# Ledger of designs, part 1: VH-VL binders against q0atu2

Scores and structures below are computed, not measured.

Target 1, 119 residues: q0atu2; the task's number for its first letter is 1
Amino acid sequence: MLDKKARIRTSREYRNVFEKGKRLSGRFLIIYYVENALDNNRFGFITNKKIGMAVIRNRIKRQLRAIVREYQGQVKNKHDIVLVARAGIGKSSFEGMEKDYIAIMKKAGLFARNANKID
Unless a header shows other numbers, all headers, positions and changes below count from the first letter of the chain; antibody chains are not in Kabat numbers.
ipSAE, averaged over its two directions, is called F for ESMFold2-Fast, E for ESMFold2 and O for OpenDDE. V2 adds 0.75 times the mean of E and O to 0.25 times the DockQ between the complexes of E and O.
Where letters were taken out, [cut] stands.
Atom coordinates printed by the task and the answers are left out, and those that the model quotes come from them; centres of patches stay.

## First folded at step 1 (VH-VL; framework fv_iluzanebart)

Design t1 (at its last look DockQ between E and O 0.11; V2 from the best seeds 0.00; counts 0 for: pae E 9.9 > 2, placed apart)
Fold by ESMFold2, look of step 1:
Formats: C-alpha cells, structure tokens, sequence
Structure t1 (fold): chain C 119 residues (1-119), chain A 124 residues (1-124), chain B 107 residues (1-107)
C-alpha cells in the first residue's frame, strides 16, 4: 500500500513527532504532526489492546491504512504524521473513521486546497 | 533511544513493604503498555501484569492478582511494582519491559525493550 | 489462558552444530509468537517476532518457523555466545504467556 519511504519506522522518528509536533483530537483518532526536511510525507500508526482483541485491532489497522492511502495524494507534502487510534475506534464503521480522518486533517490544515472537494 | 532503567537491588525481611521502579525514556511513556516479569532463581520467565500509564489501566496475570500492586506516575515516566508484605518466596529477579506496536509488520504486543532487572532478596 | 510448552527442557550441542527448539501452544496463536534469548545474569533479548521475523541486529543463523500451535527456533551453526536459555512467548491474547524455557548447553 504505502511506499516504504512514506513510513515512520524508528523510535527516534516517532519521538521527534511527539516532542516537536502539534496535536489534534477527533472522535476516533488523535494526530500528531510536524514538518520534515524530506520531499515527501511519512505516516505512522499506533494501536493497542485497549481497542479490543487482536482480530479487531488488525481490522482497524487495515482500514486506517486504506484511508490514509486513499487520501495520501491530497495531503500537503513534507510532514511527518502519526495517527493514534482512540479506544472507541473499535465500535466505528469504516465510514466513521474516514469522516473523522478528513475532519481532523482539515482542522490541521494538512489537506491541499483541492482536497476540500472530497467532503 | 528507548531505555528502561530500574531501581537497584533490594535486601528485605519477610513482612516488610517494598516498591521498585522502572523509568522509561526516549519514547512516549503514556502511549505504551509496560509490564513486569518475575524470574525466580533458576526458573523461567513469568508475566505478572501490565499497566497503560496513560490512564492507569492495569491488568494482572491470574497467578499474581492480589499479591502485588502495579502502578505508574506518568509525570515522571515511571512504573512501579510493590508489595505490602514481602514473603521469602518473593525472592526473585524482576524485569520491566515495554510492549511494542508495529503497524507496518502486522505484529504487535511483544516485549521489545527490557529493563536491566531488580534483584529482590527476602530472607529472615 | 494459553499454555506454552517448550521442548526439550535441555538441549546439549557442540559448537558449529544445528540446534532446533520447539514451542507448542494449547490454542492457535496464529503467528503471534516471539522468541527470546537470556544469558546468565542478563535481561531477555528479543530474537524473533511474528514467528519468523528476526529482530534488528539478530544474526542470520537464527530462524523461526511455524504457525498456529507449533513453532520452531533453529540456530543453524551454534556459536559460543549462543549457549543460553531460550523462551517463546505468545501474544495472540491476554494473559501474555511464556514457555518454560529450553536450555542450550555445551555437549
């Protein structure tokens, strides 16, 4: 799905986003984001057992990856973005997660102007 | 760099209380479960329980429920394991460890970083 | 809870030989299995996660295989530093459980 260069993979990379970045909360997601020095965006995800058992957590991970992939081309470049799944996300539909993602990305100013036509 | 630094070795008598610590650094302490693992002399690893420091959600192995208290102080990025009344049978090495989450590999909930261990000796 | 059973309890091998360690789960754990190495006086060290993925910095001589209820750790050419106790751990469901350990010692 996402290119390997578009992934946050190390503790140092995650720490940089948490320490230097901004935070915004939605109903099902929290995002942390910061400008990077690259020519592309990088995405990271955090899910944990508070969401539910492994089957549910794996479903959420697949759905979030699909949502990020769908809208990746509309995200302003040069940002590291970490999505943190909130405990209530296990009861959410795919559409509910998608709406939440769009809303918080708009509040963060991370969508390019043409992305406003999506919602 | 992720680090878990535990408090030093303890020598105690039966009936005394004890609280040992595990300080996390180099990561978002409140966003990862941290667990405690006991190893009695010459024996294997036993999971005691875990805590999510972000909201103090704590879960114990059935074998340890009621025997110890697991807690955390997120303001100083520290998890604790404590006894109200030690027994000689509590003599063991105690490790703290962090649960890793790796969205991209599809594998999660394994212990990736371990503290150095705290030796607790309880003798009369 | 899911019981993890390791065999053999002790494996005596010579340096340079192959060591094969087994781990059995009482219920399917899919591929949610990790292997740890513990040397005397040290904390456990992660070797393998996801049943078969080597952790960062782990030599290629370590390999893991299996899924469901039966898992194997193989050390293809045992080195002097590999004499240790090895534990498997399932993370498919809570409580998290370890096997009782396999000691790999010098024959």
Amino acid sequence: as target 1 above (119 residues)
Amino acid sequence: EVQLVQSGAEVKKPGESLKISCKGSGYSFTSYWIGWVRQMPGKGLEWMGIIYPGDSDTRYSPSFQGQVTISADKSISTAYLQWSSLKASDTAMYFCARLEYDFWSGYEDYFDYWGQGTLVTVSS
Amino acid sequence: EIVMTQSPATLSVSPGERATLSCRASQSVSSNLAWFQQKPGQAPRLLIYGASTRATGIPARFSGSGSGTEFTLTISSLQPEDFAVYYCQQYNDWPLTFGQGTKVDIK
Scores: ipSAE 0.005, ipTM 0.571, lowest interface PAE 9.9, mean pLDDT 85
Fold by OpenDDE, look of step 1:
Structure t1 (fold): chain C 119 residues (1-119), chain A 124 residues (1-124), chain B 107 residues (1-107)
Amino acid sequence: as target 1 above (119 residues)
Amino acid sequence: EVQLVQSGAEVKKPGESLKISCKGSGYSFTSYWIGWVRQMPGKGLEWMGIIYPGDSDTRYSPSFQGQVTISADKSISTAYLQWSSLKASDTAMYFCARLEYDFWSGYEDYFDYWGQGTLVTVSS
Amino acid sequence: EIVMTQSPATLSVSPGERATLSCRASQSVSSNLAWFQQKPGQAPRLLIYGASTRATGIPARFSGSGSGTEFTLTISSLQPEDFAVYYCQQYNDWPLTFGQGTKVDIK
């Protein structure tokens, strides 16, 4: 589980990321990211019914949170980052999701230079 | 700036093979689907298929399944559309286009950037 | 597949007048509907996505509305550069499908 302080919770916080942030698309994910005025990063997660039934959507969210948590310490500080799951993610493997996340985050330049878990 | 640049016009005879190209730039080529759209002379737009250059996942419209081959070379940010044996009925303009994700709907993608088109003329 | 039907086939309008184009889907496509403009010898240009959101750089005179099976593209005051063929496209389900197009020409 992500720390409560590391979570985007409110609609206002999400809107801020969508309106002011940058966007990058991947195979299974879209990320929106913007700098914040905090000392920590915050993450948000969005799934759509196109992914599948609620049980599937919840599984995807858990998997994405696990991925984010795994690499959280390697992400540059002071960012709000929203992950939007694309339709095809329901058929993807965990490794596929992880690979996609890493690829997108690299392109966004959001990983610190001393990151060790990034392939 | 996002750009898709297609190869030049082709004049072919029935039975000949052909491979046309679409080069992307100004964006992460491996992170977006590339689609091909046919437009016969004086007619509308027809979706042919799409490819994800990141892993070469390819999907065809039922009408074009088995009729053409879509491929990509991500090392040079290029997508391809090819025929093994052209027909006169393949005479058309062929566009490549990038698919963009609609965040608010979260369903599928729409074409946001297009190549300039490649005219293919097949006649005996 | 979802069939998209546009009407009218041809719309003759004078410069400065309002143009209304219709697009109907054989089944609901929610708001997963895009509009494109195409001029002779050119590639299509994205105008609207999500049924009502203007693409970047698209003039305010273009607006999209509708959901489900009925959609409308409106050009509030037609400009000379707006004479072209307009296509709707659904991306709610595979295969992606286009309408047959509406030609907007000068009256």
Scores: ipSAE 0.017, ipTM 0.679, lowest interface PAE 6.9, mean pLDDT 89
ESMFold2 (binder alone), look of step 1: mean pLDDT 90; pTM 0.916

## First folded at step 3 (VH-VL; framework fv_dusigitumab)

Design t3 (at its last look DockQ between E and O 0.04; V2 from the best seeds 0.00; counts 0 for: pae E 9.0 > 2, placed apart)
Fold by OpenDDE, look of step 3:
Structure t3 (fold): chain C 119 residues (1-119), chain A 125 residues (1-125), chain B 111 residues (1-111)
Amino acid sequence: as target 1 above (119 residues)
Amino acid sequence: QVQLVQSGAEVKKPGASVKVSCKASGYTFTSYDINWVRQATGQGLEWMGWMNPDYGDTGYAQKFQGRVTMTRNTSISTAYMELSSLRSEDTAVYYCARGEYDFWSGYDDYGMDVWGQGTTVTVSS
Amino acid sequence: QSVLTQPPSVSAAPGQKVTISCSGSSSNIGNDYVSWYQQLPGTAPKLLIYDNNKRPSGIPDRFSGSKSGTSATLGITGLQTGDEADYYCGTWDSSLSAGVVFGGGTKLTVL
């Protein structure tokens, strides 16, 4: 589980990311990201009903949290990042999600220069 | 003056494809999902799928998966529905319909509040 | 066969009240908001009720919706001849392929 301080939790925080942030789309994920005034990154996750049943959404969210956690230390600091699961993510493997996450985060330039798990 | 205007009637042979357009006006095209619903003569409404114009995401009814493709051109606020491998049973009036998109839930909370006028597609040998 | 079940037809005299039922399951009506659509002969459907019991602007209060459990009901009071139409319930289904499902439709005849 991500630390509490590493989570976007309020609607206001989410809205801020959506309104002021940049957006990039991957195959399974869309990320919204914006710099924050903190010393740490915060992550938000959106798995909407279009993905499927609650159990599926929860599974996807859990998997995405795991991916984010694994690479958390390699992400540039001071960012709020919201991951929006695309409808097709339910058919993807964990590896597929991970690959998509890495690709989109690279494209966004959100990985630190010394990141070594993304190659 | 929110409205959806669909392309004209189509006559196709079995095995062919049909692509119906749906032009939106009077509102922000990317803010609402576009649903496609068809209705055979004397039959009920049959939901085919949804398309989110902002992301391009789609969800298709299982019955049409592999045979339907929903797309959009945001520059002209137009949605498209292409149905391939047409058969006689595909003869119907096809509607596009706006559904309010809730970003949080991904659900059309307000139902389909704007409908196109319908496009008659006739499949006959 | 529609996922949601409606009576094929209902009828009543002008001024009377009619109800149209819509029965589903826990994966659809039981989980999500129900919408109702009116389709006059030869026209596109029109949203009549959304979010179980809300009316879009322009829909008279003669039309009402309710939901309980896995069933929904459309009520029409003060029936008018112009109400003669087909009525469809619809909702989101969270089964294998998440999407909208409709009832089979109910033909309302004003006697």
Scores: ipSAE 0.763, ipTM 0.925, lowest interface PAE 0.8, mean pLDDT 93
Fold by ESMFold2, look of step 3:
Structure t3 (fold): chain C 119 residues (1-119), chain A 125 residues (1-125), chain B 111 residues (1-111)
Amino acid sequence: as target 1 above (119 residues)
Amino acid sequence: QVQLVQSGAEVKKPGASVKVSCKASGYTFTSYDINWVRQATGQGLEWMGWMNPDYGDTGYAQKFQGRVTMTRNTSISTAYMELSSLRSEDTAVYYCARGEYDFWSGYDDYGMDVWGQGTTVTVSS
Amino acid sequence: QSVLTQPPSVSAAPGQKVTISCSGSSSNIGNDYVSWYQQLPGTAPKLLIYDNNKRPSGIPDRFSGSKSGTSATLGITGLQTGDEADYYCGTWDSSLSAGVVFGGGTKLTVL
């Protein structure tokens, strides 16, 4: 699980990202992101009933948190980042979500150092 | 067969705008980004930006920020690049090119694998 | 003054081997996949190599790519007159205003 300091928690914090931030879309995810005034990144997650039943939504949240945790060391600091699950994400695989996250974060310029798999 | 076919040559005066079209065929248009790349005579390739046809998201090279707009019409599988406030230095061949990566084809990653034929834009008095 | 540095030209006789270098940084080649493009005179660029070292269908195996650290190399063996072209490396750069960057191009002359 992400550290409490690394989580967007209040509706005001979410609104700030949506109002002031940039948006990029992928197949399964949309990200909104904005620079913050902290020393660290903060992440927020949005899943809603259109995705599916609670069990499905909880699975997706667990998978997204695992992906963010896996790559958080490669994310440039001082950003608030909200991940929004698209309606079709319930049919995705973990690997599909992971590839989508990597691609979006690269396009946003949010990855630093060795985020890509280069064999 | 996968193709990108661009609109014809344009001659413009400084300060005008140009809008180049790029029609895709032979593949699912929304499955790949469209890039725009230009090349002045005798010069190298210069990337202008990407556009995601599914949602219409864009990312522009800093040099063109504020002057370029990339759009699409998914109903006719067509991408557009509009460059405003034209200057003589904008004289170039403008290419559209399919995706530096493919969100939808699994774990394969590709450069710009299909290019349009190019559209010559000449900016002169 | 491109972000990626290529030699301006290279030359060799038919049948010989050449390499074309592409030097970058940790924000581009060191962190992302490299593609190579061939541009024959008067034509659009054509993808030769993607994902550092993979060839699209129809590209002969005498074209090869490699990557080490922040540098990439295009290799061409069995040179033919038809290989005379400009060659560009390209990759994603994750710095400042993230986007695609190209090398300045290398003119290959076969003689």
Scores: ipSAE 0.007, ipTM 0.641, lowest interface PAE 9.0, mean pLDDT 85
ESMFold2 (binder alone), look of step 3: mean pLDDT 90; pTM 0.935

## First folded at step 4 (VH-VL; framework fv_dusigitumab)

Design t4 (at its last look DockQ between E and O 0.46; V2 from the best seeds 0.00; counts 0 for: pae E 9.2 > 2)
Fold by OpenDDE, look of step 4:
Structure t4 (fold): chain C 119 residues (1-119), chain A 123 residues (1-123), chain B 111 residues (1-111)
Amino acid sequence: as target 1 above (119 residues)
Amino acid sequence: QVQLVQSGAEVKKPGASVKVSCKASGYTFTSYDINWVRQATGQGLEWMGWMNPDYGDTDYAQKFQGRVTMTRNTSISTAYMELSSLRSEDTAVYYCARGEYDFWSGYYGMDVWGQGTTVTVSS
Amino acid sequence: QSVLTQPPSVSAAPGQKVTISCSGSSSNIGNDYVSWYQQLPGTAPKLLIYDNNKRPSGIPDRFSGSKSGTSATLGITGLQTGDEADYYCGTWDSSLSAGVVFGGGTKLTVL
């Protein structure tokens, strides 16, 4: 399960990921990722008004959390990962969002070789 | 101990408004959504909406749009649900519940519920 | 009337197994995780199952959940008198602006 220690919380931590990390864009998501000096992964989330009304943003946040939680055990260790929701994500199904997440994470090489929950 | 404690029973006339409070304790208030669910006597659960205590963002069921307002006071870890233009059909037990928005605890769903607040609307 | 469909009632004798079905569509059960809630008479609902098949701490392994396609199922083995309650399934419906939906509830009677 995800723990509080698995969350990017501070502006400094976010800045570090944006400045030193790599960037990859998917259909609905952009990810920034960088190695950390910890033994665990940390995740951050960014949404903006371009996604849609507050009700849509809340849904998207909930869905992204569910996806990250579901696949966290398949992600390589020692990474800070920030997920940025793109404007079109508000029209995406959960399945579509999940597929995009998997695709972009694969492209980034962030899934472990023995990952068994990856489509 | 994680706990949600709601305000006491309310009796209102048609057309009036009611505001129910929900005080959270035993956890970080801003880390979880607060959902509101009501239940008429002998009926099922009806979701009304949720509120994110961190930013105050809300998501209301379409049925209650324009008539419900969900707010919070973070300094006292308390959420509020106000329902206006009350009708007899609004007579029900109203629950607050810690929401699915959190994934850090490992729970996905409404994992902590208040004791409920009975709201009676009668002439 | 409810978005998710449950049988109104089920019954069994102590020690037996019961199942409660929850039927939805591609926009809800087919597209998100299902939770189950237990409501004892005169009390607030309690989370029983989350993420289709996971049990919160304190929930005995007599309770189980499963999901297939657009349907979910709650299983209760070794039925006890204390299990007599109403049971609700719930999930997110992506077709709604605000998406949480519940089943109509199932009354479980222990004979």
Scores: ipSAE 0.024, ipTM 0.673, lowest interface PAE 5.2, mean pLDDT 89
Fold by ESMFold2, look of step 4:
Structure t4 (fold): chain C 119 residues (1-119), chain A 123 residues (1-123), chain B 111 residues (1-111)
Amino acid sequence: as target 1 above (119 residues)
Amino acid sequence: QVQLVQSGAEVKKPGASVKVSCKASGYTFTSYDINWVRQATGQGLEWMGWMNPDYGDTDYAQKFQGRVTMTRNTSISTAYMELSSLRSEDTAVYYCARGEYDFWSGYYGMDVWGQGTTVTVSS
Amino acid sequence: QSVLTQPPSVSAAPGQKVTISCSGSSSNIGNDYVSWYQQLPGTAPKLLIYDNNKRPSGIPDRFSGSKSGTSATLGITGLQTGDEADYYCGTWDSSLSAGVVFGGGTKLTVL
């Protein structure tokens, strides 16, 4: 069971990130991120049917959850972060998505100083 | 309390269809995925698919593709699984099970299970 | 046969420790989270472990989970007669026939 506090759930919460947040594009992902007033991070994810069939979308969703969860301890706190899957993500490997996520998060300055050891 | 309550046992002839219901209570129905899992007597668990109650999106195991339909009625917090073209090997207990659907929801576990519905396919 | 491999049975005396293995591949355990389920005789499965090693509220800490590479392990210490059940591992498999997969189950007998 996921921690309720670490989730972006409502359309209002998502709109806040899109309207007030910064945007950064990677190869397979786009992130939107904004500081929040909490003690923790919250993550959201946007996907649609253009990515592919349901099994492909569910594979991507599960792999992205695994990647985000693997690195969440290195993410600077107090951020709402929405990941948007780009249309080409359906052809990506796990390793490709992981590399893209790390690169985007580093470029956004969202990883702690020890993020260089992730490479 | 969080519960999933399923419809009663069914006896069907080969070639017929069965529709099992799963009524949710004690939580916001549209916030969690519903999985369907079956278990033949003395056998293990077999995943049939899942359905997102908010969007109506489904994902069926390949074995059941073309024979299974998973739906819901959000106004009464009820999920349905219909299996068509029944044959004797479909005799099993059918479970609905709750997962989570938001970004952090995935296959982290099926945390609430219905009591099961026995479906017997007999000539 | 099932995509995830578990031993068919395991046994030990009350108070002792057992482990139950679950072997998979890079398309499932290697790249996704593992859950464990307890099925007491005549009942529906119950979630015991999620996210490889976390316990839902109400599950005692003598149940533990771990994952290494493409294998997962359920540990049970301080065995009680009430622990007699079938135990299943489960995860997502991302191969061509993608979906949730379960192990074949392990019957635990407390002698």
Scores: ipSAE 0.007, ipTM 0.603, lowest interface PAE 9.2, mean pLDDT 84
ESMFold2 (binder alone), look of step 4: mean pLDDT 91; pTM 0.941

## First folded at step 5 (VH-VL; framework fv_dusigitumab)

Design t5 (at its last look DockQ between E and O 0.33; V2 from the best seeds 0.00; counts 0 for: pae E 8.2 > 2)
Fold by ESMFold2, look of step 5:
Structure t5 (fold): chain C 119 residues (1-119), chain A 123 residues (1-123), chain B 111 residues (1-111)
Amino acid sequence: as target 1 above (119 residues)
Amino acid sequence: QVQLVQSGAEVKKPGASVKVSCKASGYTFTSYDINWVRQATGQGLEWMGWMNPDYGDTDYAQKFQGRVTMTRNTSISTAYMELSSLRSEDTAVYYCARGEYDFWSGYYGMDVWGQGTTVTVSS
Amino acid sequence: QSVLTQPPSVSAAPGQKVTISCSGSSSNIGNDYVSWYQQLPGTAPKLLIYDNNQRPSGIPDRFSGSKSGTSATLGITGLQTGDEADYYCGTWDDSLSAGVVFGGGTKLTVL
């Protein structure tokens, strides 16, 4: 799990990212991101009822938690980043979500270190 | 002073509905989820559902689907829970509780609770 | 039957230590974080522990939490008569009946 300081937690924090941030869409995910005034990154995630039952939403959240933790050290600092699950995400594999995340983050220019290339 | 203050006790007949209010103060009402939890006399806690005051979105425990409606009025920082088709087993204390479900740690628990509203269902 | 299993009661003398167990499954405690609540007689529940082992402000450090596999434990040291209460574990369950689930509660008696 990410440090508590690296989490977007409140509706106000999420709303700030949606209102002021940039948006990029992938196959399974949409990211919103904005520079923050902190010395660290914060990550948030949105699922709602239209994606599925709570069981499905929580399993997707668990998989995405693992993916974000895996790559967190490669993300440029000082950003608030919200991942929004697209409606079809429940059919994705862990590997499919992972590749989608990497592609979006690369398109956003949010990976700071790539001494070892990522997919 | 962060508070949740609930409406007073109610006595209902089987088949009726009840609507319990929960007024928030001392914090930004739209920044936290409101949960509803009930407790029958001498029994444990039973989660009924959750409502996000900002969007009005809800997620109900399967047992209560079709019988419960959770709403809010953000202008007066008040959440509501309405339970219909009441039965004697619905006799309980009903709590509202502030909480948050964080993507990263999951369930954060319910950090502020209302005082409870006793609902008695009797013939 | 409660989804999470707690002993119905525990007791110990003032100054002693108790632990209260909470047994679940891979669909709840095994995958999500555990919270603990204290309910003093005639009052609403109060959050004691969140995120398995974190204390909210104002909760003394003689209350502790831990989690291992599909089980969680609340520890209370230096027992006081004011600790007599019902204690509940709670977490998210992601099975077919998804939602917040609680243990059946444990009545703590301080002899």
Scores: ipSAE 0.012, ipTM 0.606, lowest interface PAE 8.2, mean pLDDT 85
Fold by OpenDDE, look of step 5:
Structure t5 (fold): chain C 119 residues (1-119), chain A 123 residues (1-123), chain B 111 residues (1-111)
Amino acid sequence: as target 1 above (119 residues)
Amino acid sequence: QVQLVQSGAEVKKPGASVKVSCKASGYTFTSYDINWVRQATGQGLEWMGWMNPDYGDTDYAQKFQGRVTMTRNTSISTAYMELSSLRSEDTAVYYCARGEYDFWSGYYGMDVWGQGTTVTVSS
Amino acid sequence: QSVLTQPPSVSAAPGQKVTISCSGSSSNIGNDYVSWYQQLPGTAPKLLIYDNNQRPSGIPDRFSGSKSGTSATLGITGLQTGDEADYYCGTWDDSLSAGVVFGGGTKLTVL
């Protein structure tokens, strides 16, 4: 479970990531990432207006949360990472979303190539 | 201060429809979901669904699918819940409640409640 | 019939401690944070505890919450007559009928 200290919360923190960070686009996710001066990683989330109905939005949020938690221990240290959900994510499966997350994180160099689920 | 103010008591006959209003104030109306929860006399709380005032999208409990409609008028920060095909078992106090969600924890709860609207269904 | 199970009633004398249990399953309490709601007689429910153990502003620290596995517990110390109310646990359920679910409620009587 992600602690509060592992969350990007303020507009200033988000702006810092957008302005100074790198951007990579996946099929369902866009990530912005930048090194921070902390001892922990922080994650943020931005949702698209066109993701879908409440039931879909809630599903996506829970799925993304689960994915981030699952791989938290494999993310390289000292990064602020903002996940932006693309419109098409509402139609994605969990497996597809997970695959996209892993792929984009690996491409960003934030994951080890042999990253697996951690119990 | 943040508050939700609901419309007055309703008395309906079986088969009729009822529409309850919930006016929000003290916060940005479009930033929080509006949930509807009812409580029959002497019974527990029953979640009916939620409505997102920003987009108007809704999610209803399966029990009420096809019979409940949740809407809003953003210009007056008011949410509405309409329940059709009323029956005696729909007699209850109906509450609107502001939804609170934490993305990371998955927490979802209702932190602000209306005063309730009594709906009585009797022949 | 409620998805979450609570004892129908608990009672204690003023100044005493009471606990109210809330049991669920892996599809609800097991995966999600629990809220507790207090409903004084003739009034609307009020958020008492969120995130299993967090208190909103204005809620005294004699109210506490905890969760373990598929169960949650509300604790009330220094019981006061004004605590006499119905208490409901609530959380999200990811089952086929996904949405908010409540316990059946517990009536707390202050002796």
Scores: ipSAE 0.034, ipTM 0.697, lowest interface PAE 4.7, mean pLDDT 90
ESMFold2 (binder alone), look of step 5: mean pLDDT 91; pTM 0.940

